# VHH binders against Protein ECM9 (ECM9), part 7

Target 1, 377 residues: Protein ECM9 (ECM9), of Saccharomyces cerevisiae (q02202)
Amino acid sequence: MQSSLPLCREFFEKITAYLDYHDFRLTITANQPSITLPYYVDEKAHSIELIIFKTTFLSLFQEAHTYFNKTFSDQSGISNENIYYMTVGFLLTTPENKTVYNVHEDLLKRYFQDNSVLVIPDLLVKEVRLIQRLLCSSNNRINKSSSLWILYRKLFVLSLDANTLVLPDILFVFHSSGSQHFSNYYCWNTARWFYDNLPYNKRIELFNLTKRFCFQNVKDCSSWSALAYMVCQQEEKKTDNIRDFQRLTSSFNVPFKINKVDLNFQVQPADAFTQELVKWIDRTYAADWPPYLCLLQITKFNITLRIEMDSVLLTWRNEILNFEENSGHIKMINNTPIVPEKFSNDLLTSVNFAHFGYKKLFLNKFLDKNKKEQSDS

## First folded at step 1 (VHH)

Design h9 (framework vhh_8h5u_2)
Fold by ESMFold2-Fast, scan of step 1:
Structure h9 (fold): chain B 377 residues (1-377), chain A 123 residues (1-123)
Amino acid sequence: as target 1 above (377 residues)
Amino acid sequence: EVQVVESGGGLVQPGGSLRLSCAASGFTFSSYDYAMGWYRQAPGNQHERVAIITSGGDTNYPDSVKGRFTISRDNAKNTGYLQMNSLKSEDTAVYYCAAVEYTFGSDYSYDYWGQGTQVTVSS
């Protein structure tokens, strides 16, 4: 027998298919080809894109919503399998609906305790794949959903049970989701959580991915904030992330203990990273604030690093003075260097004002004795 | 590179015993990011999971072998074992050791499989 939720089930099956592809993209678009169709699959050698048209997306929402309303008035046809497919439809269309999210999570918890609750083969494997692909979607409502990122942490914890043998592709997810949504707060906040709870070899991989992403995405405040965190290791926040992990293992009854020794190793020494970052700023002529803020955050409470910065500060001060003697005083508005109107059509001079302007802002904040202002910038 | 190598298979009479070994290289057996399992493929059947053990020593078995098979590990030797007792003709299969990357990776690259070792239980 076919499900009473044919669209919800079909898209669950389509999104969880294609075992050979680690690069699976889900796109929702208002553009529809001249021939009417509900969706399109663009299959390439190393990637798959499932393109869902807006009209089909709305039909999916209507199907899920209609079934949800039915659960309050007519209990006669309700099964856990159908409830699950309904919740999948809501995760695709309205992931911010906490009521349906809670129903979805409850079904997963009950399934972990009693596999007979849902008659779906390889459910946890498919669930992990579904949520990863949703987080990598081009839909900004989905890829930045705090509920879906929290669910991803829970699925990671569930995957640690020997009986599941399910492995989340976290590196791909962070890179893909970060690339789909500029400054994706929950994406990079979740990366910090994984960093604190991963074994040393995997922390190295996540750190290197985060660093490479930041160097390629200079303006992304969220990824740069995560990178600074990984270098600095703030104990209070690390403790919170570890407690959250322990709470999740308890709530899902997963008999897993983290190797505490692995959790305490620094992936890259802060001094080595600081030297690399300064050199990178100078080499790339960085003209955006996030790398400078990262440098500020890393050096804020490390006395040794602050002393080592003395030579950098002197060099940058001399560069700023030389530039200002030739081009005029750099003016700041709301901590942003302004390019004089007379230079607005000169790309090189505009970049110079930004580069030396942010070096100037960094020097002012680094030397500022107001710790609160330094933290808030 | 990560790899596993099986040994210990052979011909045995019904009711007999065999001990399979799985030697791991390219990773530390006691690392919490790796689980080890035994799978078998009998003629005409799909692959089935026989046993799994986590780095912490937690084990799981299907009903078909529970009480007869025991999975274990020796962290000092970086080797896993499958002790098979009270063997039945239905246990005849090629047995594979798999190291599973427990925490991360892609759906495609999470398993490291051995070449298999034949176990034949005479009827």
Scores: ipSAE 0.000, ipTM 0.130, lowest interface PAE 19.9, mean pLDDT 78

Design j1 (framework vhh_5j56_2)
Fold by ESMFold2-Fast, scan of step 1:
Structure j1 (fold): chain B 377 residues (1-377), chain A 127 residues (1-127)
Amino acid sequence: as target 1 above (377 residues)
Amino acid sequence: QVQLVESGGGLVQPGGSLRLSCVASGFTFDDYSSYAIGWFRQAPGKEREGLSSISGSYGGSTSYSDSVKGRFTISRDNAKNTVYLQMNSLKPEDTAVYYCAADYEWGSLYESEYDYWGQGTQVTVSS
């Protein structure tokens, strides 16, 4: 098939057409109305939702893959625009296909070196918009794609060119994508990359967003891990993220440079954050592990913080002992507090076992780390 | 009509290995386009957990949950219309009913993405 890629092109055009909407949602649903529409658009004053049926996505998959297998493999006389639309279809349906991802990336690189490669108006603007909307989609396969998150970093670098007015809305993307998928590893790993490469004022904004997100999503281990990283900064990983940024600026020949002096400043002192987190745990009666793991990860970098924790450990130990006196010994299996069957129908007591159980797990792991460090000296 | 049949479960000692098979009918695997297969497990009183998937797309991209990465390997044999889950270094915590699931072209670790499910096969890891 040498003809146009109508579905790949249509979805590229639809996803990139809505210029001024802050709240754009892409929803994939198995529910199909009785009418023969491939998708429908719910347009409101300040938001737009593109709702695509699963059968339409299967047709999109078929169109892109058929073109790749039957037309692209015989590369005589194929339009670069059609190759681009094919790669868009793959990003929507099979973003993990490295071969097609490399073709897509190569077309973007060549476009910025020689505009004659692709005749698509405002390609960078549309590409940033496309990828942001995919990462903010409700489909967990798309919003969690490592390839799309890597592409997003590359698009950010391209957007730093002095002649470009495109500014990726990174704060919205991290909040939206994190909210669409529980424990979105690549989302929050990419947030760490941005944190290490952004100027100080933007690092403050990203830090505050991440902290607010964590406090609202207590079970999300990926966001809490990113927050711990932002507070403590692992030197090796920071160096890797900075090296990656420099490699990308060189690869795309981007002349813009970020002031690296800004990257050496902590957004919030670790001791101040530790105090805030302990108070937050107590106030919210946290009954999930990620905040406690964050506290454990933060304290491992600073001997002064470990000493300051002595008063917290004493308080928490006394709370645990008082609870166990009334409710029985807290049993742990695979680092999870076990609620006795007699309390399984008592929601408040079940929450108590989780809360004091995770405090107990924290104390045990904190003491184990101190003992191991003493034996290593 | 799409149907899936799991086999290969049983009793094993901690540290042992098992290979689960998922035989598909109602469609055929190929290198370019077909159904994606996911492996899931469910222990008594717990939610169903996604372990691994292999996509129906060109090349058959694979995914693994952190709990099994490095220990479990998913593969497919298009000629036998079968997907395998090789499970190594088994732990008591791996005790569960194991399910294979099929979805046209999607492939993920999320239960909600799958339309067709097998009946499951019991894996028990104990001494």
Scores: ipSAE 0.000, ipTM 0.119, lowest interface PAE 21.5, mean pLDDT 78

Design j10 (framework vhh_5j56_2)
Fold by ESMFold2-Fast, scan of step 1:
Structure j10 (fold): chain B 377 residues (1-377), chain A 128 residues (1-128)
Amino acid sequence: as target 1 above (377 residues)
Amino acid sequence: QVQLVESGGGLVQPGGSLRLSCVASGFTFSDYGSYAIGWFRQAPGKEREGLSSISSSGEGSTSYSDSVKGRFTISRDNAKNTVYLQMNSLKPEDTAVYYCAAVDYSFEGYTESDYDYWGQGTQVTVSS
C-alpha cells in the first residue's frame, strides 16, 4: 500500500522550518486566489503568517482521516514516519481526537527510548516548535485545545535535560496564545502549572509577563484569575501541579530536576501586589470587573491584607458617596453597574459610573465575605 | 516591474511531450516569496482555463486542474528564475495558447487579487 501524506508532511516541514525570532501565526481563510494554492506565507518585519486556504484545510483533514482509517483496517506498508505525519494532520485539524493524540504521544515516548523509531532529525526541537506555533495560531480550535496544552507540559518535561524548551519561548507562547483567544482557559491554567514548577528566576519572568498581560487586557477573566492564583499561592492546587509534574517525569523516565526550595519562594509579596493593584485601579479608572475580582480573590483568606484594606475601603466608600451625591445613585443589575441613558453618549461619565459601580460591588462583596468569616470564627 | 516571458511552444503529435518555460523578472524566488506563478490556456472560442500553479515561496507548493493531473508537471528553477510546465501524453484537445501569469499574495492584496501579470502566450498545437 503506498498511501502518501504529502499535505501532512508539507505542513509539518513548513511550520517547523522558520526561525522563532518572529511571531508565527496560523490562519485559515475562505478567501482564495483565482488559482488554487495549498497555502501562502506572508512575512512582515515582526511576524510570519502561514495562511491556509479553507479548501486546503479540508483536504488536509481528509488526507489525515483517510490514512487513519486505512491504518486501522490494514497495517501493511505503514512507516512510523507516516503515522507521525498523520498525527500532525490531526493536531492541525482535529486536536480533540484522543485516540490519535495517544498515538502521537506514544510515538514520542518510544522515540525517546529508541531514536531509531522515527528517522526525523532533531525531532524534539521540531516537535516543541510545532506545538508552540499551533498554540500561538489564530485558529481557536487549536489555540484553546486542552490536548495541545497538556502535550506542551509533556514536551517541557521531555526537554528538561536537553534544555530545548526555554523560558523565552514559554513567555512568548502565553502572551501570543492569550492574545489570540480572549479568556483562553487552558492557556492560563497551563501558565499556573508552569508557575508552580519553574525555578524561582523563571517564575519571576512568567509572573511579570502575566501581570503585564492583565494590565493590558483588563477584561480577560482567565488571565486575571491566573494572576490572582500566582499571588495567593493556594497550597492544595500547587501540590496538585507539582504531583502532576512528578507523574510526567516518571512516565517519560526523566529526572525531577527542579529544587523544591525554589518552589516555596514568593515572586511578589501579596501586600506589595495589593498596593500596586489598588493604585493601578485608581490611576486607570478601571471600569471592568476582573481587576476587582482579582483584588477580592487575593484578600479572601489573608487576614493581614484584609486589615490593610481598611484604608482603601474608607477611601473608596467616600469616593462613591461623593460621586453619587453629584451624579445620582449607582444602580446595579446582575452585578453590572447601569449607566443612565442620559449619559450613554458621555464616555467619561459612563466610565465613572462603571468605575465607581465596580468599586461599590467590590465593597459589598468584601464586607459580605468578612461578615461570614467573622460569624464562622 | 514584473514581466513574464513564455517559450517552448510548438507542433507535437498526439501522445507526444512538450516543455514550456516561463522566465520571470521583477521578483525572485525565496523562502518567504509572495508570488504565485500559474499556467493557463485558451483555445479558440473558449474561456481561459487554469491548469497548474506553483508558489515562489519555500519549496514551491503545487496544484493541478483535474484535466491535466497526472499528465502535466510544474516545477521551478530558482537560480534561473524560471517556471516549467512539463506536458506529457498530449491530446488534440490540449491545443491552445498557453499563458504564464503571476499574482502577488501579499497580506493586504491576495484576498481581492486576481492574476495581475500576464505573459504574451505561446502556441501549442497537437495534431498529425
Scores: ipSAE 0.000, ipTM 0.102, lowest interface PAE 23.1, mean pLDDT 77

Design j2 (framework vhh_5j56_2)
Fold by ESMFold2-Fast, scan of step 1:
Structure j2 (fold): chain B 377 residues (1-377), chain A 125 residues (1-125)
Amino acid sequence: as target 1 above (377 residues)
Amino acid sequence: QVQLVESGGGLVQPGGSLRLSCVASGFTFSEYDSYAIGWFRQAPGKEREGLSSISSSEGGSTSYSDSVKGRFTISRDNAKNTVYLQMNSLKPEDTAVYYCAAGFYDSSGWEYDYWGQGTQVTVSS
């Protein structure tokens, strides 16, 4: 009754084989070459891409599911190693299957209580590498999987054990995964969790990466929302993220204690960031909403910043009035500035309608929000 | 050119108070519109911990780590180009070398690039 899991095992071994490569990519493609291959390794001087063809992906799915159906419907003697490889096949093909996710997590948890449970060399190192490469893959079902992002948090906690010497490459993962999927909610939500639980020096690195990513990805609402969170540091949500970290350390029996957590220490002071963001908006002629929404979110709970915005509001009002005098009134529909058809072929004027339109939207929302804040006080 | 000099450290009994001073030279607090002065500490065998920061503007934000919130107060005197850390209700676990640092935003991101030499604070009987 014991079936080998050659394909699940092979892909686990292939994905985890290249320890020292930072640019490892996992691609699933329907474009199969004229010669039938299960997969292809495109190895270059500074990058490796493992290309899994759709037919092989379907075979991997079938191998994992067939084993699951036979093994768990008939509780005969079962190898924990084979169950592990089966769960890897599910993570590759159906990462949102919570039943198999729980089996995978339980095996890891049991392994860290008793290493004899799984006879796989360097299991934690390989598991971290596997999950990082899945989250950095081009497959949007995998790279945005809430289950895989939750597992990544748990692997971080497991990696804090004194004898592992393995830390996830979180900076690379957030940049890579964020780049692979526009507005990757679970990616940037997980970045907030890490920000609240990292020691100060690593928190600085994550903040700087998030800010750089946002400035290069103006339209990405999820990354900009994470940046606003990191600047403002909402106390209730910080407390929840810290409690979650503590629950995970207890759940995995990791003998790690948080020595120092700087709950309210800001990497960049909110006023300094606000000044930088305003200058960045003006310099780049930002024509997308997320930077303006970030500015609104930062000022939401800071009365001093709201007062300091008075000079910015005056400057932006004058700029809008001057633009409207020359180009006509900016029309807003569903909070989106409308570029008149007569200017659709004039790229500079079209960009200016968006830029000054979003400044106008910001002013309207800021003033409305300011009145509400003062009324609630 | 930027230098930070800490003073005011020493030996104090539990429950006591100390005021640390950080004098900045090589820049004036009004020269940069995107900077902060922060207080940090490091005990033997532990990582450096951020305690408190104060931003560039007079109406700017202050922040405090949870371990010192309510006990420590950061302030500045722009005329003297000095930042203070008032430390009250000191505990043995507050024993550390205390550092003043100046942070600026540049193309590499936000970092505290200029550090003082540190001043020792020892809380014991």
Scores: ipSAE 0.000, ipTM 0.338, lowest interface PAE 15.0, mean pLDDT 80

Design j3 (framework vhh_5j56_2)
Fold by ESMFold2-Fast, scan of step 1:
Structure j3 (fold): chain B 377 residues (1-377), chain A 127 residues (1-127)
Amino acid sequence: as target 1 above (377 residues)
Amino acid sequence: QVQLVESGGGLVQPGGSLRLSCVASGFTLDSYESYAIGWFRQAPGKEREGLSSISSSYGDSTSYSDSVKGRFTISRDNAKNTVYLQMNSLKPEDTAVYYCAADTLYGSEWYSEYDYWGQGTQVTVSS
């Protein structure tokens, strides 16, 4: 076994290079007969894609796993640098291996324990870039890794004094990762956490990105859930940010500074957003549930918004009645509008049943949630 | 460096058709760099009116204003980095300067505002 892991090291260097690019994509693909390169870098004006061919990916897998099984298990006194490169190889090829992930995190903990955060900027900068770019990978095993998303939060807290994490990178991670994996729960759950902990001006930008993403991805329940959260302002989670910081950094056993909590939580007035969302639903003829669920969630316990909904409810009831008079009653099964079999091949009529069906489902659930018992829960 | 160039405007008689083209440069339509491309128009002394939009990055979600719904169709050709607006059944009221606009990752705003605008192309519907 070599003292250095050449492939693991090479890909660490490639993934942490290209300092001026926020749009970085990692792709694994089949070998091309006309290309003899182990990997290819597709560089555009504002984006870069690292394409790793399957044969090289398998070689990377073998290098990392052989080191783990033979050198790491059998030999003590090997360098921490070689162990680190081995863990990078595992994060790329087998991100679900919790044992090797724990070794990776433990190396970071030891480094932080032995050194001040202020004197480790080179490693911290590269680690942040590595983790951000792994989360932007097209490989769903990597981009939805709960361990990597938790490490990203830890790195955020550790980077507050080091200026290592910058807003464009953070915004790109959520946009890219959300786009690479439909309904990426851990991505959008982490966006909610960042929303609670970013200063007001950066929180506005994350909110606006989340709103834009939702309007472009009508079926993505995770992003719409995050948007509803950001509008509703979950008070309990915001008051626990100190505990979250302590929990996330406790394993690193390093002092950290908590920035003054930004108490301005309103990035857009809830009534203005509600009006925008209703108008967007009508304008786009939304035929999927997540926008309606978002509207339901933001009106759940806000009496002023409930009153403002009266005109919307009346308008939508009239639209539903007019549609049902001409097309027949909309039937629901398991909260899903049923398109009659006779209309299954009529795309326009099928969309109409979905659109008015979800409006009908919204009205039914809104009326149910208008009970006092639910307001007190 | 982001730039949009419109073409295809001109004089047409009522009931006629025109296809407008919008060529993007400085970013790629089929990447994470662009959120949406929209078509807008402005007649002399009137406010700018939004007509249609198409998602540029993920999916081909389209929207239309009531004034053009059923008459205008937006589409894209990612290989040519171009967005089109097919305009049918044109009316004298459609006379305006037509603009394409892009909402991109590199813009100043991350919401439904458009950061980059073309110079416009004149459409005149007259007998």
Scores: ipSAE 0.000, ipTM 0.117, lowest interface PAE 19.6, mean pLDDT 77

